# VH-VL binders against a9kqm9, part 37

Target 1, 255 residues: a9kqm9
Amino acid sequence: MRIIISPAKKMVENIEALPVCGEPSFIDQTNQLLTYLKSLSYEEAKEIWNCNDQLATMNFERIASMNLKTKLTPAILSYQGIQYQYMAPEVLEKDQLEYIQEHLYILSGFYGILKPLDGVTAYRLEMQAKVNLSDKKDLYEFWGSLLYNKLREETDFILNLASKEYSKCIERYVTEDVRLVTCVFGERKGEKVIEKGTYAKMARGEMVRYMAEHKISTMSEVKKFDRLDFSYDENLSNETKLVFLKGESNVRDRK
Below, E stands for the ipSAE of ESMFold2; O stands for the ipSAE of OpenDDE; V2 stands for 0.75 times the mean of E and O plus 0.25 times the DockQ between their complexes.

## First folded at step 21 (VH-VL; framework fv_emapalumab)

Design g01 (at its last look DockQ between E and O 0.02; V2 from the best seeds 0.00; counts 0 for: pae O 11.9 > 2, off the site)
Fold by ESMFold2, look of step 21:
Structure g01 (fold): chain C 255 residues (1-255), chain A 120 residues (1-120), chain B 111 residues (1-111)
Amino acid sequence: as target 1 above (255 residues)
Amino acid sequence: EVQLLESGGGLVQPGGSLRLSCAASGFTFSSYSMSWVRQAPGKGLEWVSYISGSGGRTYYADSVKGRFTISRDNSKNTLYLQMNSLRAEDTAVYYCAKRGYSWYFYFDYWGQGTLVTVSS
Amino acid sequence: NFMLTQPHSVSESPGKTVTISCTRSSGSIARQYVQWYQQRPGSSPTTVIYEDNQRPSGVPDRFSGSIDSSSNSASLTISGLKTEDEADYYCQSYDSSRHYVFGGGTKLTVL
């Protein structure tokens, strides 16, 4: 089994936090993207980053001086946000850390796919960015099947904890020999599941931690997830989607 | 090069409060998790509390949970331990300890310690 | 929950070799790294072994660490004993529920 998760927009550079253990698999492609980004005008870069002038100025200066080999932070510590807060990777036990290093991948518009302890620099480039590089209209075309092929070499079962923006890179290319199963975290409202983005990010981070703590390797074990008042709902689930409902929402819907 | 200097220990009555400080230098303080470890007179080492580099995660030994609060001020390179509802069994030398540069938990530097005595 | 059990004391002559044991009461010793700390009289602890068998810079190679899965124990071995090695020695492991777990300590006397 392999687990995919989204990155976060906010990143820190923290060389002294904990050691880097590896290089991103697609660093050559990352260098091509960096060269492309350096070729852009400020206005073109701001449009790609889809951000205000404060962030655009900071990132424009960042890419001008960026070196992919220095000032590296372990990927799982570099991304900031509530998903990573709930994962709490800095306090995983030895066997739990080994578990995530073997099973967990972080998707990235800039790096493609990352192991948790790969060394990264801070960047801004979301997967949905509209790039024009080598006749590629966006990053989905740029990455093509490379990311899926990496996963396919290692597993026949992918647990998807990533947002749709990022999981599209994998979903578009899934072949019949690999099962991709998406976890959905929400509240029941009648016959529908309402997903609140903040709670979903909390649950995705907690699921990674739960799996590492129990060294989970099967879908039946994943279905036993019960943290943050979530529980598996068989009736709303199917062979490619595992639905987890928050408990208070279940009580409201039953009345 | 790395220095950890504890202060704030002293004599206090049961039920009282104390705040310990640990001044850090010689490393990028905000990058490293920190712990408090205590040692009762003539006894062994006991881990008390942990705080992540950002301050976003904290952990406590069961014996102090609900009574002690670990915190840090990264702008002042200072670690704190607020100790409330003190008991006689809290009497110990309290050490500030720095996590080593490793994913696998050990301490690489310790402070000199500060004595807390809880006595009626 | 587990305990780490050490002998209360050990004595040996200068130049000789001692081994200090650290036995884990439940769960495998080999699935968690073990550290060793030295505390000389009146001083703060210092690290002599981390991650089972690694020496920090400045720790002499006469200090070594090992793991024995069959006895579920870790060992600190000090060869070529010197009088400056007189200290208390603590083993330490980690657990996600209790975090840093120390052994009870071993007083080493160099006669």
Scores: ipSAE 0.381, ipTM 0.729, lowest interface PAE 3.0, mean pLDDT 90
Fold by OpenDDE, look of step 21:
Structure g01 (fold): chain C 255 residues (1-255), chain A 120 residues (1-120), chain B 111 residues (1-111)
Amino acid sequence: as target 1 above (255 residues)
Amino acid sequence: EVQLLESGGGLVQPGGSLRLSCAASGFTFSSYSMSWVRQAPGKGLEWVSYISGSGGRTYYADSVKGRFTISRDNSKNTLYLQMNSLRAEDTAVYYCAKRGYSWYFYFDYWGQGTLVTVSS
Amino acid sequence: NFMLTQPHSVSESPGKTVTISCTRSSGSIARQYVQWYQQRPGSSPTTVIYEDNQRPSGVPDRFSGSIDSSSNSASLTISGLKTEDEADYYCQSYDSSRHYVFGGGTKLTVL
């Protein structure tokens, strides 16, 4: 089993944190992207980053001096956001850390795919960013099937906890020999399941923690996830989708 | 050290009302959902009611729906159970129980219990 | 909705191993975690197993939990039985309709 999750937009540098235990698998491609980004004007880069002037300036300076081999932070500790807060990687036990190192991958627009303890520098580059690099019009084309193939080499089962923006780079290449199952965290509203971004991010992070704590290896065990008031709904789920509903049950929500 | 101390139990007539309290200490009270679990004399455990950490969500066993109300005052670290329209079958020791650490639906700490006797 | 069924009583001699079963009436036992609580005479319940097979701090490793999907049951196993283990034991799980669900309890007598 391999688990895929999304990165966060905000990153911190903490070189005093856990030791870096690896290099990104596609560091050469990352270097290519870095070179490309360094070649851009401020205006061009700002357009790609799609952010305000303050962030654009900060990132522009960051890129200008970026070195992918120095001042590295473990990937799992670099990303800052709700998902990662609830994952709380900084307080994982050794065996739990080993679990995520073995099973968890972080998708990235800049690095492609990361193991938790891969050394990374802070960057800003979303997967949906519009880049014009060589004959590629965006990062989806740039990475192509490369990220999926990496996963395919390791597993025939992918648990998808990533957002659609990032999971697309995997989903479009899935072959018959690989089972991809997506977890959905939402609330029931009539006949629909509504995913609220904040709660979904919380749940995704908590799911990773849960899986690490219990060394989860089977779908049945994943279905036992019942944290943050989420519970598995068998009726709304299928072979490719696990639905977790907030509020524990529909019956309770009907009160 | 986690401590849960129930109070408010006693003898009440059928149709009467009683309010139970559970004083909590030794943990961040507002961070944990709490439940009431009761045990009739010589019988097993029965879940009664649940309340989330913030108090925003409450759930009840069918046997007590419409009659019992669970609430909490996080500023006082106290859990409450308002029991109305009491019946003989409500006679039990009532325990307050704390949610476990892992955020799953298990209890890691129980109070000493308080006896509620409903009798004419 | 489901029920959890336990044997009313079990007995065994000190030093031996005893197993208490908890059978789910409907749905898979593996759907939700099962917990076990110990209640000694005149005392409040205490947690001895949570999440199928996890032991809280202070609970001796003589206590173990397991799930058997084939029989749709959970089991509490107590090895090296001691007099102090004499108690009522309750399994508990979660139902989406009824929330917390307890078994009927099992009285363990140490002979």
Scores: ipSAE 0.000, ipTM 0.486, lowest interface PAE 11.9, mean pLDDT 92
ESMFold2 (binder alone), look of step 21: mean pLDDT 91; pTM 0.925

Design g02 (at its last look DockQ between E and O 0.01; V2 from the best seeds 0.00; counts 0 for: pae O 7.2 > 2, off the site)
Fold by OpenDDE, look of step 21:
Structure g02 (fold): chain C 255 residues (1-255), chain A 120 residues (1-120), chain B 111 residues (1-111)
Amino acid sequence: as target 1 above (255 residues)
Amino acid sequence: EVQLLESGGGLVQPGGSLRLSCAASGFTFSSYSMSWVRQAPGKGLEWVSYISGSGGRTYYADSVKGRFTISRDNSKNTLYLQMNSLRAEDTAVYYCAKRGYSWYFYFDYWGQGTLVTVSS
Amino acid sequence: NFMLTQPHSVSESPGKTVTISCTRSSGSIARNYVQWYQQRPGSSPTTVIYEDNQKPSGVPDRFSGSIDSSSNSASLTISGLKTEDEADYYCQSWDSSRHYVFGGGTKLTVL
């Protein structure tokens, strides 16, 4: 089983944190992207980053001096956002860290796919960013099936905790011998489930933490997730989707 | 209540063709992968073919590859197995089976089965 | 690819405990989950164990599943054996090349 999650837009550098234990699997492709980014004007880069002038300037300078081999931070500790706050990787115990190192992957527009302890530099590049690199129209085309194939080499089951923007890189290439199951964290509104971004991010992070704490290996155990007032709903779930509803106590297993 | 009802079985000569159907009810049909599993008389269970919920992914046992075709009509909640070039060794009760809700592939519901007899 | 091997038959008296083994020929038994199906005479298979040791609703607590990595086998244990437990039992797992893999089945006779 492998778990996939989204990165955060904001990144920090902390070279004195946990040790880096690996190199991104697709560092060569990352270098290609870096080279491309370095070739861009400020205006072009700003457009790709889709951010304000302050952030654009900062990232422009960062790219200009970026070295993928130095000043590395473990990936899981570099991303800053609600999801990662609730995951709280910095306070994971050794065995929990080992669990995520084994099972968790972080999808990335820049790095493609990362293990938690892969060494990364701070960057800004969303998967949906519009890039013109070689004959590729966007990053989805750039990465193609590479990311999925990496996962496929290791597992026949993927638990998807990533946003749609990132999970698309995997979903498009799923083969018959691989099962992809997506967790949905939302609230009931009539007959619909509404996903609120903030709560979804919180829940995704907490789910990863939960799984690490309990060394989760079965679907039944995942369904038992009950943190942040979320509970599993069997009726809204199906073969490819686990639905967790906030504010409801509907813990039922399949009949 | 989940129900799976197979039909279409019968006697056929070697080299002949037969089409099995499985009518499903009691669950969201399109949300679940389906399989055919067969059992020769007095023998064990053998997986035959798999089809994803959307029908986009199919897989076959080596013993039937190239001869059998699995398909589904989600608008009719029906699973199909087109069997061509039938052989004596294809004689079996054929079950349609629903994939269970788990990490890995297993079946949680089975039909009553339909008997296919291939004989000259 | 792998095969799952089961004993052809087992027998035991009512009220006793019986164990049916399922041995994987290659690769670790723990790599992929094992399921167990019950097939009573003249009936379709029904699921009694999934994910090594999980029970579907309606399956008695007398049924349990386990894995033994040392012997590379899974086991179905039925305690408090009842006459209604007389059936064929099949273990099943998943292989990326062959998809569903069934054991040869075990006939359980209640004496």
Scores: ipSAE 0.017, ipTM 0.510, lowest interface PAE 7.2, mean pLDDT 92
Fold by ESMFold2, look of step 21:
Structure g02 (fold): chain C 255 residues (1-255), chain A 120 residues (1-120), chain B 111 residues (1-111)
Amino acid sequence: as target 1 above (255 residues)
Amino acid sequence: EVQLLESGGGLVQPGGSLRLSCAASGFTFSSYSMSWVRQAPGKGLEWVSYISGSGGRTYYADSVKGRFTISRDNSKNTLYLQMNSLRAEDTAVYYCAKRGYSWYFYFDYWGQGTLVTVSS
Amino acid sequence: NFMLTQPHSVSESPGKTVTISCTRSSGSIARNYVQWYQQRPGSSPTTVIYEDNQKPSGVPDRFSGSIDSSSNSASLTISGLKTEDEADYYCQSWDSSRHYVFGGGTKLTVL
């Protein structure tokens, strides 16, 4: 089994001085994207980054001085966000760290796909960014089937904990010999499942920890996830979707 | 030449408060997580609290959770421990400890310690 | 979570070898790394072993660390004992719930 997760928009450099263990598989493609980004005017780059002037200025300066081989941080420590807070990778036990390094992949618009301990430098480039690369219309075309083929070489079962923006770069290319199964974390309102974004990100991070703690490798084991008051619901699930519901409680909106 | 220098210890009554400081030098302070570890007189070492390099992640021993707050000022290379609602059992030497350069957690450098006495 | 159990004290003559054990109460000792810290009287701790058997710069070669899965323990071995080795020694590990666990400490006396 292999697990895919989203990156985060916010990245921090030197947040922890922990060792890098590996190089991104598609560093050559990353170099092509870097060359492209360096060719942009400030206004063109700002449009692609879809951010305010403060962030655009910082990222524009970052790109100008970027070196993909130096000042590297392990990928899983570089991304900031509630999903990564709930993973807390810097305090994983030896066996748990080994598990995530074997099973976990982080998707990236800039790097394509990353093992957790691959060395990265901070960047800003979301997979849905509106880029105009020479013979490619967007990043989905740029990456093509490369990311999926990387996963296919290693597994016939992909557990999707990524957002749609990122998982789409895998989903579009999935072949019949590989199962892709998406986890949904929500609460029941009538017969519908409602996902609240921050709670879903918490659950995705906690699922990674849960799987690492139990060295999970099968879908039946994944279905036993019970952290953060979630439990598997067979009736709302199918062969490609595992639905986890929070127990009965007062939801925020009830107040 | 990593140096960690604690200060702020002293005598305080039960229920009182005290703030410890740890001045760091000889390494890139903001890149390393830090911990407080304490040692009651004649007793062993007990981990108290942890803070990530950026300050964004903190953890506490159950015995101090809700009463102690770890923080850091990376512009001043200083680690802090705010101790509230102090109890006699908090009497100890408090050490500042630096995480080593490894994914596998250990402390590579320790400060001199500062004594906190909670009495009568 | 788990406990790390050490003998309260050990003693040996100068020039001899001593071994201090550190037994893990639940879960395998090999599941996570073990560290060892030395604390001389009146001093702060210093690291003598990390990641089971690695030595920081300046730690004498006579210090070594090992793991024994059959007894579920780690060991600190000090050969060629010197009077300066007289100290308290603590093993340490952690778990993913962020509980950093120290052993109770072993007082080494060099007679």
Scores: ipSAE 0.435, ipTM 0.756, lowest interface PAE 3.1, mean pLDDT 89
ESMFold2 (binder alone), look of step 21: mean pLDDT 91; pTM 0.929

Design g03 (at its last look DockQ between E and O 0.01; V2 from the best seeds 0.00; counts 0 for: pae O 12.2 > 2, off the site)
Fold by OpenDDE, look of step 21:
Structure g03 (fold): chain C 255 residues (1-255), chain A 120 residues (1-120), chain B 111 residues (1-111)
Amino acid sequence: as target 1 above (255 residues)
Amino acid sequence: EVQLLESGGGLVQPGGSLRLSCAASGFTFSSYTMSWVRQAPGKGLEWVSYISGSGGRTYYADSVKGRFTISRDNSKNTLYLQMNSLRAEDTAVYYCAKRGYSWYFYFDYWGQGTLVTVSS
Amino acid sequence: NFMLTQPHSVSESPGKTVTISCTRSSGSIARNYVQWYQQRPGSSPTTVIYEDNQRPSGVPDRFSGSIDSSSNSASLTISGLKTEDEADYYCQSYDSSRHYVFGGGTKLTVL
């Protein structure tokens, strides 16, 4: 089993944190992107980043001096956001860290795909960013099936906890021999499931932590996830998605 | 304790109809997908149909599609199988089966079955 | 769609180990989980393995499941064979149409 999650927009540098244990698998492609970004004007870069002047300036300066080999932070500790707050990687036990190092991948517009302890520098580049690099019109084309193939080499089962923007890089290439299951965290509204971004991010982070804490390896165990008032709903789920509803009891509680 | 008790089986002529029932207890009936699985005398298991906990989703084997209808009454904790246009090849023990606590398709409990014999 | 093929019968002496195979005709055996059911003579089926290698409560650890992608098959292994293990065994999976698919069953005779 491999688990995929989205990165966060905000990143921090913490070189004093946990040790870096690896290099991104596609560091050469990342270097290519870095070179491209370094070649851009401020206005061009700002357009790609789609952010305010303050952030654009900061990132422009960061890119100008960026070195992918120095001042590295473990990927899982670099990203800052709700998902990562609830994952709370900084307080994971050794065996839990080993679990995520083995099973968890972070998708990235800049790095493509990361293991938790891969060394990264802070960057801003969303997967949906509009880049014009070589003959590629965007990062989806740039990465192509490369990220999926990386996963495919290791597993025939992918648990998708990533947002659609990032999971598309994987989903569109899934072959018949690979099982991809997406977790949906939402609230029931009539006969529909409404996903609220904040709660979904919380739940995705908590799910990763849950899986690491219990060394989860089966779908039965994943379905038993019951944190943050979420519970599995069989009726709303199907072979490709596991639906968790907030504020409802799971099957176990109903027995 | 989970219990599944089938009833309604019997002898019927070809072209006839029969309605099977499965009384469930020992678990929250409405929370689980329920299935019918049949076994012809001396033969293997064949899935017939299943219905989701809420009853909103139903699926049928090609061999019974258009002839059989699965339904449930969650207020009575009962599963049904309406069988129309019965054929000799429908002769079998029909089992009520409960889906396990897993997203993937497996049965964790089976009833004792009820025999349906279609013969002229 | 696919079929699951099992040997018609297997036999072994008490205390020995027996393996029952279940071969998928098309698609990867690893694509969908495989389950195993035991049916003793005159009785209803009972679940002995689910999700390829998980045992329900009450099923002894003598029962184990495995998947072999190279042969596109699943296997039920029963170690320390007992007389009570004499039964028909069925593998089961599911297809992309959300239909349950059963193997033809294997009669295990304990000699």
Scores: ipSAE 0.000, ipTM 0.478, lowest interface PAE 12.2, mean pLDDT 92
Fold by ESMFold2, look of step 21:
Structure g03 (fold): chain C 255 residues (1-255), chain A 120 residues (1-120), chain B 111 residues (1-111)
Amino acid sequence: as target 1 above (255 residues)
Amino acid sequence: EVQLLESGGGLVQPGGSLRLSCAASGFTFSSYTMSWVRQAPGKGLEWVSYISGSGGRTYYADSVKGRFTISRDNSKNTLYLQMNSLRAEDTAVYYCAKRGYSWYFYFDYWGQGTLVTVSS
Amino acid sequence: NFMLTQPHSVSESPGKTVTISCTRSSGSIARNYVQWYQQRPGSSPTTVIYEDNQRPSGVPDRFSGSIDSSSNSASLTISGLKTEDEADYYCQSYDSSRHYVFGGGTKLTVL
């Protein structure tokens, strides 16, 4: 089994951490993207990043001075968003860290796919960014089937904990010999399941911890996830989708 | 050049409260778990609590669970310990401790400690 | 839940070698790394061994750590004993249920 998750926009550099234990599998493609980004004017880059001038200036300077081989941080410790807060990789025990190194991949618009302990430098490039690189109109075309093919060589079972923005570059290429199963974390609203982004990110991070703590290797074990007031719903689930429903939220700030 | 400086200790009555602070510098504070470790007079070391780098997870020794709350403010590089319902057995020097490597469970730097005395 | 047991005190002459034991009461000592801290009178603890047998920078090479699975114990060995080594020494390990666990401490006296 292999687990895929999304990156986060917020990244830190931590040169005090343990030595990096690997190089990103598609570093050559990352070099191509870096060369492309370095060729952009400030205004072109800011448009791609879709951010204010403070953040755009910081990232423009970052790209100009970026070296993909120095001042590296293990990927799992570099990303900081809500998903990573709930995953809290820095409090995993040694055996749990070994589990995620064996089973977990982080998707990235810049690196493609990352093992948790691959060395990365901080960047900003979302998978949906409007890039134009040679005859590729966006990053989905740029990456093509490369990321899926990497996973296929290692497993016949992919558990999808990534957002749709990122998982799309895997889902489009799935072949018959690989089972891809998406976890959905939501609330029931009538006949529909509504996925609230913040709670979904929390649950995805918690699911990674749950799996690492229990050394999960089977679908039946995944279905037992019950953290953050979520529980598996058999009736809304099928062979490619595991639906977890959150109980009724507390309305503590209302009368 | 890692520095950890505790403050907020003092004399309190049983049942009282204190808040300890630890000012940190010289490292990327938000990337490391931080702990409180205490030492009663003439006794050994006892781990009290730790908090993950982001603050998303907290852990407590059974002896303080429900009475103590660990927290951090990463924008101020400060670790806190709110101690409520204090007992005589909580009398100790309280150390702020930095975990070593980001996912190993040992301490590489310790503060000088702040004394908490709980006495009627 | 486990305990780490250390001798209450040890004594030895300058220039000699002393070994301080740390025995785990249940479960394997090798399950998680063992650390050793030195605490001189009036001072906060400092690390002398981490990850069973690694020395932090600045710690003299006369300090060494080892694990013995047959006795389910860790050991701190100090060779070429000096008077400045007189201190309390604590072993420490970790598990997911109790988190940080310290031994009771050993007072080393250099005669």
Scores: ipSAE 0.110, ipTM 0.645, lowest interface PAE 6.3, mean pLDDT 89
ESMFold2 (binder alone), look of step 21: mean pLDDT 91; pTM 0.926

